# Designs tried in a protein design chat: VHH binders against Endo-1,4-beta-xylanase 2 (XYN2). Part 2

Target 1, 142 residues: Endo-1,4-beta-xylanase 2 (XYN2), of Arabidopsis thaliana (Mouse-ear cress) (o80596r5to146)
Amino acid sequence: NIVMNGDFFAGIEPWYPNGCEAFVVSSDPFSSEVMSADSSSGGYVVVTNRKETWQGLEQDITTRVASGMNYTVSTCVGVSGPFNESAEVLSTVRLEHEDSPTEYLCIGKTYASRDKWVDLEGTFSISNMPDRVVLYLEGPAP

## First folded at step 16 (VHH; from b4y with L34M K102G P104G M105K V107Y)

Design c2a
Fold by OpenDDE, look of step 16:
Structure c2a (fold): chain B 142 residues (1-142), chain A 118 residues (1-118)
Amino acid sequence: as target 1 above (142 residues)
Amino acid sequence: EVQLVESGGGVVQPGGSLRLSCAASGFTFDRYWMYWYRQAAGIERELIASIYYRGKTNYVDSVKGRFTISRDNSENTMYLQMNSLRAEDTGLYYCAKDYRYGSGKDYWGQGTLVTVSS
């Protein structure tokens, strides 16, 4: 499972789970042991019951992006589970087109150890605006 | 896990009709193109129809005017209405969604068999 640290004080919106379950937690469980992450965001989201690596929390960012602009996406992620090694976490932008197949842009990559928060940053630019632009995170194999 | 379960296949005479269904789960259905493929014996699998969440559809020429792809996003189900069936329409029909990262792969169901014979 993956945990995304963000400003979820008002709930999970506009994030939504894709093929999984998600819930907001108001306190950082790693705050006592992890010094590398800023826990000032007020809360985090736990993503559970993932069956695919790409299942997880998504956000539609269509109305917030424009063609030709450069964007940076910064998130703080953590992973939990019975794994001993670091797990790869990806940040991906999905471009949904009405007239062509969906495109997937891997915009960032990080490796997270169990019970530690790590930063995940990515950048992307869109030349032609699609019908939808969706940001999501891919975590380790369930 | 992504699950695509096709149903509705069967044996039908030429000129007959069938309606295939694809029940989808494990992903946000209305975020993806959905596809119907078919594979006849001894022939490579071919894409025959596609549908976007907004309803735009595409068809290969061989099925245009006879087949209609549709979807119900509220039920996470895609359909293929097949009319005026021909012998050459015989094959295993697959429901599919595209795979992540532009790998060129799709998620496939197990397929449903359509047999058109007199």
Scores: ipSAE 0.374, ipTM 0.705, lowest interface PAE 1.6, mean pLDDT 88
Fold by ESMFold2, fold request of step 23:
Structure c2a (fold): chain B 142 residues (1-142), chain A 118 residues (1-118)
Amino acid sequence: as target 1 above (142 residues)
Amino acid sequence: EVQLVESGGGVVQPGGSLRLSCAASGFTFDRYWMYWYRQAAGIERELIASIYYRGKTNYVDSVKGRFTISRDNSENTMYLQMNSLRAEDTGLYYCAKDYRYGSGKDYWGQGTLVTVSS
């Protein structure tokens, strides 16, 4: 898994919000020793004030990927909303080029409902290394 | 409505063992972090153990190696196996789901009393 800080133990970095508001909620305040030896501590981020489906958390992974290699992304998502509401959540990698249009790779999709954390997994490979590689999550329509 | 019911508390000698249970209903149990808290007389509730639906666990240092949190998602039940109990473990033990997720409303059981006394 290429994702750094996927459990949000140390706050939001290297994740950052894009066009939205985000807050970290830690689920385990005494995990510092365990995190050194075990990834069993965790937290989550609440994303609010989204106006578009693509607004959410992003992570610049440029320095952690290389052309010609296969990568797996694994994270866990949930939604707040009415009972029975199903929300599409996408994992997307965008490839930014200085001299050409941005490319978008949809690498994973899932449907999440209220009070349920759902796994979102995907894979990708990059043929030619762009100037920036950004992993981000896309939520349902606001 | 979310309901959490703790059981399995009682009086036990130092060095003894107890197994606590938390029966859950009113939500999709198999997709939530679940927690055990304890409250000794005169202090605030403190988080002592947590478990992710995939099995990740965490413990406060004072219970590591003595307590084991587990869950049975098919029965919507979480457990706390408490071994090598000490007088300092005396208190009310509460289970909780991730009380900051969703509406922001806290959901707690009524607690189960553990008394460690010789």
Scores: ipSAE 0.000, ipTM 0.101, lowest interface PAE 18.4, mean pLDDT 69
Fold by OpenDDE, fold request of step 23:
Structure c2a (fold): chain B 142 residues (1-142), chain A 118 residues (1-118)
Amino acid sequence: as target 1 above (142 residues)
Amino acid sequence: EVQLVESGGGVVQPGGSLRLSCAASGFTFDRYWMYWYRQAAGIERELIASIYYRGKTNYVDSVKGRFTISRDNSENTMYLQMNSLRAEDTGLYYCAKDYRYGSGKDYWGQGTLVTVSS
């Protein structure tokens, strides 16, 4: 598995918040804007204080991917907030290059109703390995 | 939110030096390319320098050898050391972060004015 600590049993690491705040919760009720969880773990991460759609939890997966391979990333996501319709949630892979502009690959998309968990699955492959490969989730506009 | 705040602009004589700063927040600074742009009066904004999180730098020909872009990841700050300033360097200088590759959209600060005049 290219994604580590999907169940958050040992805390947030190696996930880290980008431009926002995040914390692990053991009990299930929705209490924040964007959440990421594994359905089998009983714990989830709450992402708060987002100001941009892309701000959220990230994980560096550089050492766990290789060129020419096909990967599938599966996550369980939930969204809370003042919306009546389903909110769009994306899984994105950022490819960081020293000699070229950063690439952003949208690898998966789902729509989440308020305060309900949904599965988000994404797939991707990399032709040429960048310096870093980072997985993160994008939520609705705050 | 993404915040980019430029400072250090001012009036200098030709041949003088100036150091610009860009204070960044709202994102993991040490994971992104950062950019300096400038816009002279009546001219479109132009990219003049870029710096990778590991220190790789790029410059347009017009500033090579005179300008140095750098960053302090511990302070979330990017710099532009400008030496041997010329009248044609006059303009509003912006620091920037990309929104998404290929989107044509960047995050910009308010800019800092650099005036090179005798």
Scores: ipSAE 0.532, ipTM 0.788, lowest interface PAE 1.1, mean pLDDT 90
Fold by ESMFold2, fold request of step 23:
Structure c2a (fold): chain B 142 residues (1-142), chain A 118 residues (1-118)
Amino acid sequence: as target 1 above (142 residues)
Amino acid sequence: EVQLVESGGGVVQPGGSLRLSCAASGFTFDRYWMYWYRQAAGIERELIASIYYRGKTNYVDSVKGRFTISRDNSENTMYLQMNSLRAEDTGLYYCAKDYRYGSGKDYWGQGTLVTVSS
């Protein structure tokens, strides 16, 4: 698992929000759309003010991956609010290139229900190393 | 089972316009990034534009401001509007779907040829 800071003990780093707001919580698991790398008794991150499905928590993993290798990414996710139907959550890797449009890899998906943590696993490989590799989680339509 | 069919290519004069289409089937089109690539003679395919199912777009600098990518999820079709065409835009244009589960494989159409000559 190449994810760092899965229990959020030291705050949100190296995770950061993209086009949304995020904060760390150590005890209240469901107050909004919630994305956490580890759902045990440790911390988690609540993501709010999303306007698009791709807005969420991300982590730069460029220095931790190499071309020609297979990787497995495991995270734990949940959704919150008045919704009682399942919601699609995706894990995505984006490959940023200096001289080309960004490439996006959908590496895994799951369906999360209200107030329940669900595992989200994805597998990927990279043929040519880009300038940046960013893992991010996509939630349901806001 | 995944099928991508490009159309709309042809011969056009410099400064002219073309609209390319990519008809998609065999997958849930409205869940994926879609891409346009082009391939000039003697070089590898290059990514030129991308679009997310809810409309976020990216372009390579050489086409930015001249090309517009769009999609119609109700018709499972992606488009590329190409304006102010130049001789350097000549090539075979492919649509492509993102990778599922990170395998590194692309799903490609057959391509549609664009020739810009006087």
Scores: ipSAE 0.000, ipTM 0.209, lowest interface PAE 14.0, mean pLDDT 70
Fold by OpenDDE, fold request of step 23:
Structure c2a (fold): chain B 142 residues (1-142), chain A 118 residues (1-118)
Amino acid sequence: as target 1 above (142 residues)
Amino acid sequence: EVQLVESGGGVVQPGGSLRLSCAASGFTFDRYWMYWYRQAAGIERELIASIYYRGKTNYVDSVKGRFTISRDNSENTMYLQMNSLRAEDTGLYYCAKDYRYGSGKDYWGQGTLVTVSS
């Protein structure tokens, strides 16, 4: 599996927040804008203080991917906020290159109702291995 | 939110030097290319320099050999050392971060004014 620590039992690593705050919760209260978890886990991460849709949890998966391979990424996501409609959640892979512009691959899309968990599955392949490959989730506009 | 704050602009004589700074926040700085743009009066904004997180740099021909872009990832700061300044270097200088390649959108600072005049 190219995605590590889906249960967050031992903490947030190797996930890290980009431009926001995040903390691990072991129980089941929805209390943040975006939550990330693995479908098979009992813990989840709350993401708060987002100002951009792309701000949230990221994971560097560079060492776990190779060119020419097909990958499937599956996550469980939830959205909390003052909205009544379903919110779009994207999974994106960022490819960072020294000699070319950074690429952003939207690999998956789902719609989440407020305070409900939903599965988000995405697929991708890399033709030329970049310097870094980063997976992150894009939530609704804050 | 993403914030880019430029500083260091001013008035300088031809042949003089300036050092611009860009303080960045709202994102993991060492994960992104950073850019310097400038805009002269009556002319479209132009990209003049870029720097990768590992130090790779690119310059437009008009500033090569005179300008040096650098960054301090531990301080979330990017710099532009400008030497041998010319009148045509006059303009507003902007720090930028890519939003999404191909989107046509970037994050910009407020800009800092550089005036090269006798």
Scores: ipSAE 0.577, ipTM 0.808, lowest interface PAE 1.0, mean pLDDT 90
Fold by ESMFold2, fold request of step 23:
Structure c2a (fold): chain B 142 residues (1-142), chain A 118 residues (1-118)
Amino acid sequence: as target 1 above (142 residues)
Amino acid sequence: EVQLVESGGGVVQPGGSLRLSCAASGFTFDRYWMYWYRQAAGIERELIASIYYRGKTNYVDSVKGRFTISRDNSENTMYLQMNSLRAEDTGLYYCAKDYRYGSGKDYWGQGTLVTVSS
């Protein structure tokens, strides 16, 4: 698991919100529609005020990956709100290149129901190391 | 909501200059490649310039040396400085951000019209 601070014990760093609001909570029950990296060992982050599906938490993992290796990202996610069907949650890696457009890899997906946490596992490898590797957690449509 | 607003278009003589702006909101602007496209009447939009969030730029041959793309990440704004304009530069200019994952919509502004005419 290459995710740093996956239980949010030290607050939100190195995670940060992308176009939304975020705050750290201890291991409390669901309170709103949210994603978290890992809720099983310390705390979780509530993400709110999202306007698009791709708005959520991200983390720069550039220093923790190398080309030619296979990686597994493992997180625990949940959603809340007044709905009955499951919501799609994605784990996405973007590869930022200095000399070409950003590439996006959808590395994993799961379906989360209200009031319960589900595992989200994703796998990826990188053929040529980009300038930055950023992990996204992306939630359902706002 | 993602929003892109182009401005700065107008009518200019051949050889003249214009500076286009693209104001962006609703996403982490300083983490994305940004693009300028142009669309002449009756053809598909054509990518003409791109800029990496750390400043690396790319251009198609027809605008190299005449157009300069830039960005101000603190103001969430991208620019296109167009010099030595020619009749073939006439068209509707759009800014865009990269989109390569999940469901969603393309993020384009309404465009800003550039007309090069004497």
Scores: ipSAE 0.000, ipTM 0.153, lowest interface PAE 13.7, mean pLDDT 69

## First folded at step 18 (VHH)

Design j5 (from g5a, 22 letters changed)
Fold by OpenDDE, fold request of step 23:
Structure j5 (fold): chain B 142 residues (1-142), chain A 118 residues (1-118)
Amino acid sequence: as target 1 above (142 residues)
Amino acid sequence: QGQLVESGGGLVQPGGSLRLSCADAGFTFDNYWMYWYRQAPGKERELVARIYYRGKTNYADFVKGRFTISRDNAKSTLYLQMNSLKPEDTAMYYCAKDYRSGSGFDYWGQGTRVTVSA
């Protein structure tokens, strides 16, 4: 499994917020903008104070991936906010390079209705290993 | 998300030196890139230098070897050593963390003022 701590029983690590704030919740009030969780538990991470769609929870998965391999990433996502229609949620893998532009791979898409959990599954393969490989979710406009 | 706090600015004569610091109270200090920017009065903000988490550095053309960007991960601090300062280096200097995930967004500090004048 290339994604660690999907149920957040022991805190947020190795996940971290990018350009926003995040905290772990053991209960399920579903009272925040963007939530990420594994369906195996009632624990989830709330993401708040986002300014961009791409801001949210990230995880460095560099040491758990190799070139030429096929990977599947699964997560549960929930969205709340001032929208009436379903919101698009993306799973993205960022490939960071020292001497070349950063690459962004959209590996999965789903649509989330307000205050409902939905599954998001993505798949990807890397031909040449970058310096870092980071998984994150893109949500609706804040 | 943390807070960046710049310091070290001040008034210096042409040819003088300053060392700017950027203290990072954020969760991590190993971001993809970290930056120094500056903004002179009436001008747009411009890139001065950047440093990669693995140590690679890049500088704006106007730097010409006068400035050195560095980082101390143990202290969560970014530095800009500025030597051979010129009046045209007068500006507010900002540090930034790269939180880019597709749009080029950066997290900025409050800035520290550098004035170079005889």
Scores: ipSAE 0.269, ipTM 0.627, lowest interface PAE 2.3, mean pLDDT 86
Fold by OpenDDE, last read:
Structure j5 (fold): chain B 142 residues (1-142), chain A 118 residues (1-118)
Amino acid sequence: as target 1 above (142 residues)
Amino acid sequence: QGQLVESGGGLVQPGGSLRLSCADAGFTFDNYWMYWYRQAPGKERELVARIYYRGKTNYADFVKGRFTISRDNAKSTLYLQMNSLKPEDTAMYYCAKDYRSGSGFDYWGQGTRVTVSA
């Protein structure tokens, strides 16, 4: 498993918020903004105060991936906000290079209705290992 | 919400030194590339220095070894040591955080003013 701490029982690590705030919730009620959780039962993380769609919870998975391998990432996502329509949620892998521009791979896509958890599954393969590999989710406009 | 706050600016004579600080209050610090920019009156904002992957650094051509960018992750603080200052270095200095490691949105501080005058 390339994604660690999907149940968040031990805190948020190794996940971290990028350009926003995040906190762990052990209960089940929906709050606000973008929520992320593993497919297994447990706690979830609420992401708030995003300014961009790409901001949110992310995890460095560099040490858990290898070149030429196929990976599947499964997460449960939820959205909240002042919208009545479903919101698009993307799973993205960011490939960071020391001497070249960062690459972004959209590996999965789903549509989430307000206050409802949905599964988001993505697949990817890396031909040449970058210096850093980061998994994150893109949500609706804040 | 996170905020970048610059400090350390002031008035110095030519040849003098200053150490600027940029405190990151609120967001994760150590995973992002950081920058110093400056803007002189009537001029466009320009890059001064960058610290990025594994502490690697880049400097603008006008720096010529006079400035050093560094970071203290434990203190969530970015620094710019400025030596051999010149009147041409007079500007508002800003720190910035790149949330996408060189390919994304920059978060800016409010700036600290540096004035070099005899």
Scores: ipSAE 0.022, ipTM 0.456, lowest interface PAE 3.6, mean pLDDT 85
Fold by ESMFold2, last read:
Structure j5 (fold): chain B 142 residues (1-142), chain A 118 residues (1-118)
Amino acid sequence: as target 1 above (142 residues)
Amino acid sequence: QGQLVESGGGLVQPGGSLRLSCADAGFTFDNYWMYWYRQAPGKERELVARIYYRGKTNYADFVKGRFTISRDNAKSTLYLQMNSLKPEDTAMYYCAKDYRSGSGFDYWGQGTRVTVSA
């Protein structure tokens, strides 16, 4: 699993929101004795204020990948809303090039319904190394 | 929204200098490729300069040697230092943040006006 901090036990880093807002929900909201992040338990991130389907959490993985290798992505996702039959959630890798169009790899896909966590898994490989490799999550239309 | 806000425009004499700023109120400024564009009345927007997330810069031929693009990631601010200004530099200047190179820009500023006239 190439994802760093995939269970959010140390907050949101190295994940960051792209064009949206995000905040961490701790699994121990009443602990007044926690003096450092090292003693915190895992949590989850809520993503809000998205304007496009591809806006969500992302992680720059450029220094952790190489061409010709297979990588696995594994995480859990959920959606919220007043009424929703199901929502498509994607895991995507974008390959950024200085002088050519960005390439996109869809590496994982699942359908999430309201109020339950669903596993999102996938694999990918890179044929030739771009200038930057970014893993990100895409959700339904906002 | 990730809105960009330009400032620093104004009226300046030919040969003068201006420094434009673009504040990014959004997240993850340091992970984006940033651009300055300009648009004179009745003309298409044209690229002035760009700076990649790792600092590499590129300039349009018509401004090379006169303008300098830079970024301050701690302040989430993009800059354009404009020297040796000419009347043909008169335009509305926009900053842009492009998440998806080759597809279009995700975010544009509202622009700042630069007028070069004696």
Scores: ipSAE 0.000, ipTM 0.190, lowest interface PAE 13.1, mean pLDDT 71
Fold by ESMFold2, fold request of step 23:
Structure j5 (fold): chain B 142 residues (1-142), chain A 118 residues (1-118)
Amino acid sequence: as target 1 above (142 residues)
Amino acid sequence: QGQLVESGGGLVQPGGSLRLSCADAGFTFDNYWMYWYRQAPGKERELVARIYYRGKTNYADFVKGRFTISRDNAKSTLYLQMNSLKPEDTAMYYCAKDYRSGSGFDYWGQGTRVTVSA
């Protein structure tokens, strides 16, 4: 599992929000919206004020990956809202290049509901190392 | 209706200067490439300049050191300083950013007109 601090034991870092707001809750399911957390230990992060599906938590993993290696991403996600329907949650890696447009890899997909934490797992590899590698989570339509 | 809004265009004489701005109304993604494009009447849209989050810039050959692209990530604003303007620079200028795909743009502005004429 390439993810660091996936259980949010000591706060949100190295995760940070992209185009949204986020805060840590120490294992209390008080908040109405949760994107990524380990529900069995530590804490979790609530992501709010999303305006697009791709806005969510991200983590720079550039220094922890190398080309030609296979990596597994594993985390737990949940969704909140006024309706009790399942919602698509994606794990995506973007490969940022200094002299070319960003590339995107779809790593994993799952469907989450408001009542249950579900696993989000996926694998990826990088053929040629870019300038920056960022793993991020995408939520359902706002 | 994009989330990007260009401004700063206008009428200038040859040899003059303008500074274009592009405000990002929707969100801040300071880790992305930002672009200026232009489209002259009857022509295809063409790249003018682009800038990466680490400050790397690329310019089209026709710029030849006359334009400078910059960004202020704290204000979510992209700039294009245009000096030594020529009649050939007359065009509608657009900003864009790339978020989701390796060759697609997620957001485009409505454009701002630059006219270079005595």
Scores: ipSAE 0.005, ipTM 0.268, lowest interface PAE 10.9, mean pLDDT 71
Fold by OpenDDE, fold request of step 23:
Structure j5 (fold): chain B 142 residues (1-142), chain A 118 residues (1-118)
Amino acid sequence: as target 1 above (142 residues)
Amino acid sequence: QGQLVESGGGLVQPGGSLRLSCADAGFTFDNYWMYWYRQAPGKERELVARIYYRGKTNYADFVKGRFTISRDNAKSTLYLQMNSLKPEDTAMYYCAKDYRSGSGFDYWGQGTRVTVSA
């Protein structure tokens, strides 16, 4: 749909890391703090060396969205690290404008237990198309 | 992740020109605002210019049309053409990438030194 390459079968593209490192893994287990996976193929992306919560894997979806439409984004996420409590994971759509401040839409929220996959679903609608629309996942504080 | 490396700094006389470059070895270059900052001795770091991925530019007031910021996405390189240089332009010049598209978070290079002196 509006999100491409959810299973990462052919690599990471068109996803890309923002301010961090990322690599595709074809099998478990968890090896990093934030990961995005597709249950159908078993492949997932490990995100590491984040400096901020908002840094992570993102995808430009500008050409695949239109004004006035309702969209649903579904991902499977996992968090690994030295924590005993569940970690908050967000789905965010960033609306970038050339002449206006960037907008951030939190479209979904979930809580992931350590080393366990959990579904994250979000919904959003754009009233006026910005110059760029980017979907990304926000994880716990590094 | 990204690495920014500035170059092109040096010693020039007043009225001279320099062209600074910033090579971006990061995963992406053409998605974000790119910046030039400078820091003169004993002064705070200040914005010089920025450029959007679509080419929109903004300049600090002191630039007065003397500098031009540009980018080559094919080379993942940011430029700052500096003309009519003045002694007060002497500073360490830094390039930066804003991963939040103008939110104020910048990734910094190590800088290149510009010295303008007669």
Scores: ipSAE 0.070, ipTM 0.513, lowest interface PAE 3.4, mean pLDDT 86
Fold by ESMFold2, last read:
Structure j5 (fold): chain B 142 residues (1-142), chain A 118 residues (1-118)
Amino acid sequence: as target 1 above (142 residues)
Amino acid sequence: QGQLVESGGGLVQPGGSLRLSCADAGFTFDNYWMYWYRQAPGKERELVARIYYRGKTNYADFVKGRFTISRDNAKSTLYLQMNSLKPEDTAMYYCAKDYRSGSGFDYWGQGTRVTVSA
């Protein structure tokens, strides 16, 4: 899995918002479980004030990828808001080139229902290393 | 996230200098390409200079050698140092930020006026 902090267990880092706002919500850890002595802080990141589907969290992975290698992306996503059926969530990689149009790779797609977490998985490879590689999450129409 | 504010324009003599600033009150300034454009009265906006997030720069042919674009990521500020100004440089100068690097512009500032007149 090329994505760091893909389930947002450790808050937002190294993810950052693109054209939107984000904040961390801490959940109460389990109070007890007979088969576990551990209590861990659960958390997630909420994205708000999106104006376009591609606005969401992103992660610069340029230093972690190379051409000719296959990579797996895995993250856990959910949606909220006024919708009456499942919402499409995408994982996309953009390949930024100096003085050339940005290329976009569709890495993975899933459908999330309100208040339900789902896995978003996909794979990609890069034939020619661009100047910058950014993985980002796209949500439903705002 | 369209919080771009230009400043530093004014009236100067031919051959003079100005330094324009563009403050970005938005977030994640470090990760985006930044641009200066200009628009003379009755003309289309035209690219003046661009700076990549790691500092690489590009300039329009009419500007190369006279203007320098730079950025200060700690202050979230973009600059344009304009030297050897000519009457042809008279225009409104705008900064822009690109949310999807290499895509069209997502936001423009209000502009700052530069007038070069003897």
Scores: ipSAE 0.000, ipTM 0.232, lowest interface PAE 11.9, mean pLDDT 72
Fold by ESMFold2, fold request of step 23:
Structure j5 (fold): chain B 142 residues (1-142), chain A 118 residues (1-118)
Amino acid sequence: as target 1 above (142 residues)
Amino acid sequence: QGQLVESGGGLVQPGGSLRLSCADAGFTFDNYWMYWYRQAPGKERELVARIYYRGKTNYADFVKGRFTISRDNAKSTLYLQMNSLKPEDTAMYYCAKDYRSGSGFDYWGQGTRVTVSA
């Protein structure tokens, strides 16, 4: 798993928000279920104030990747809001180049609901090493 | 909350100089492409300059050689040094940020007015 802290158990580091706000909460908002009752001792990160689907948490992985290698990404995600149906959550890698447009790789996709945490997994490889490699999470339209 | 704040505008005579600032509160500044745009009355907004997170810059042809864009990541501040100002530079100046090259911006500041009279 190339991402660090992909389940957010250790708070936000090394993730940071992009175009949004984020804060750490010490209890799981879904812990009211019987299976999770009285066991809410972990933490998570809440992302708010998004204006676009690609705004969310991201992690600069440039120093941890090399061209010609295959990488696995695994993160744990959930959604909240007034709706009761699943929402699409994506894992995307962007490859930033100093003098050319950014390239985007769709790494993985899952559907999350307001009632549970789900795994978001995927794989990728890089053929030519760019200037910067950033993994980020995309959510539903705000 | 997550707002760009421009400052440094004002009234200046032709040939004068101004330095605009744009403070980015509440976000990681050094991960963004940053832009200056301007809008004169009755005209569409137009790009003035942009700066990549590692410092590469681009300028519109109409300001090349007169304006300099720069950033101070430690202060989360974007700058536009404007020299040799002309009456045609009169406009509202806006900073903007965008993390996706070639996409729409996350948001704009409220703007700072630059007036070059005569």
Scores: ipSAE 0.000, ipTM 0.149, lowest interface PAE 14.4, mean pLDDT 71

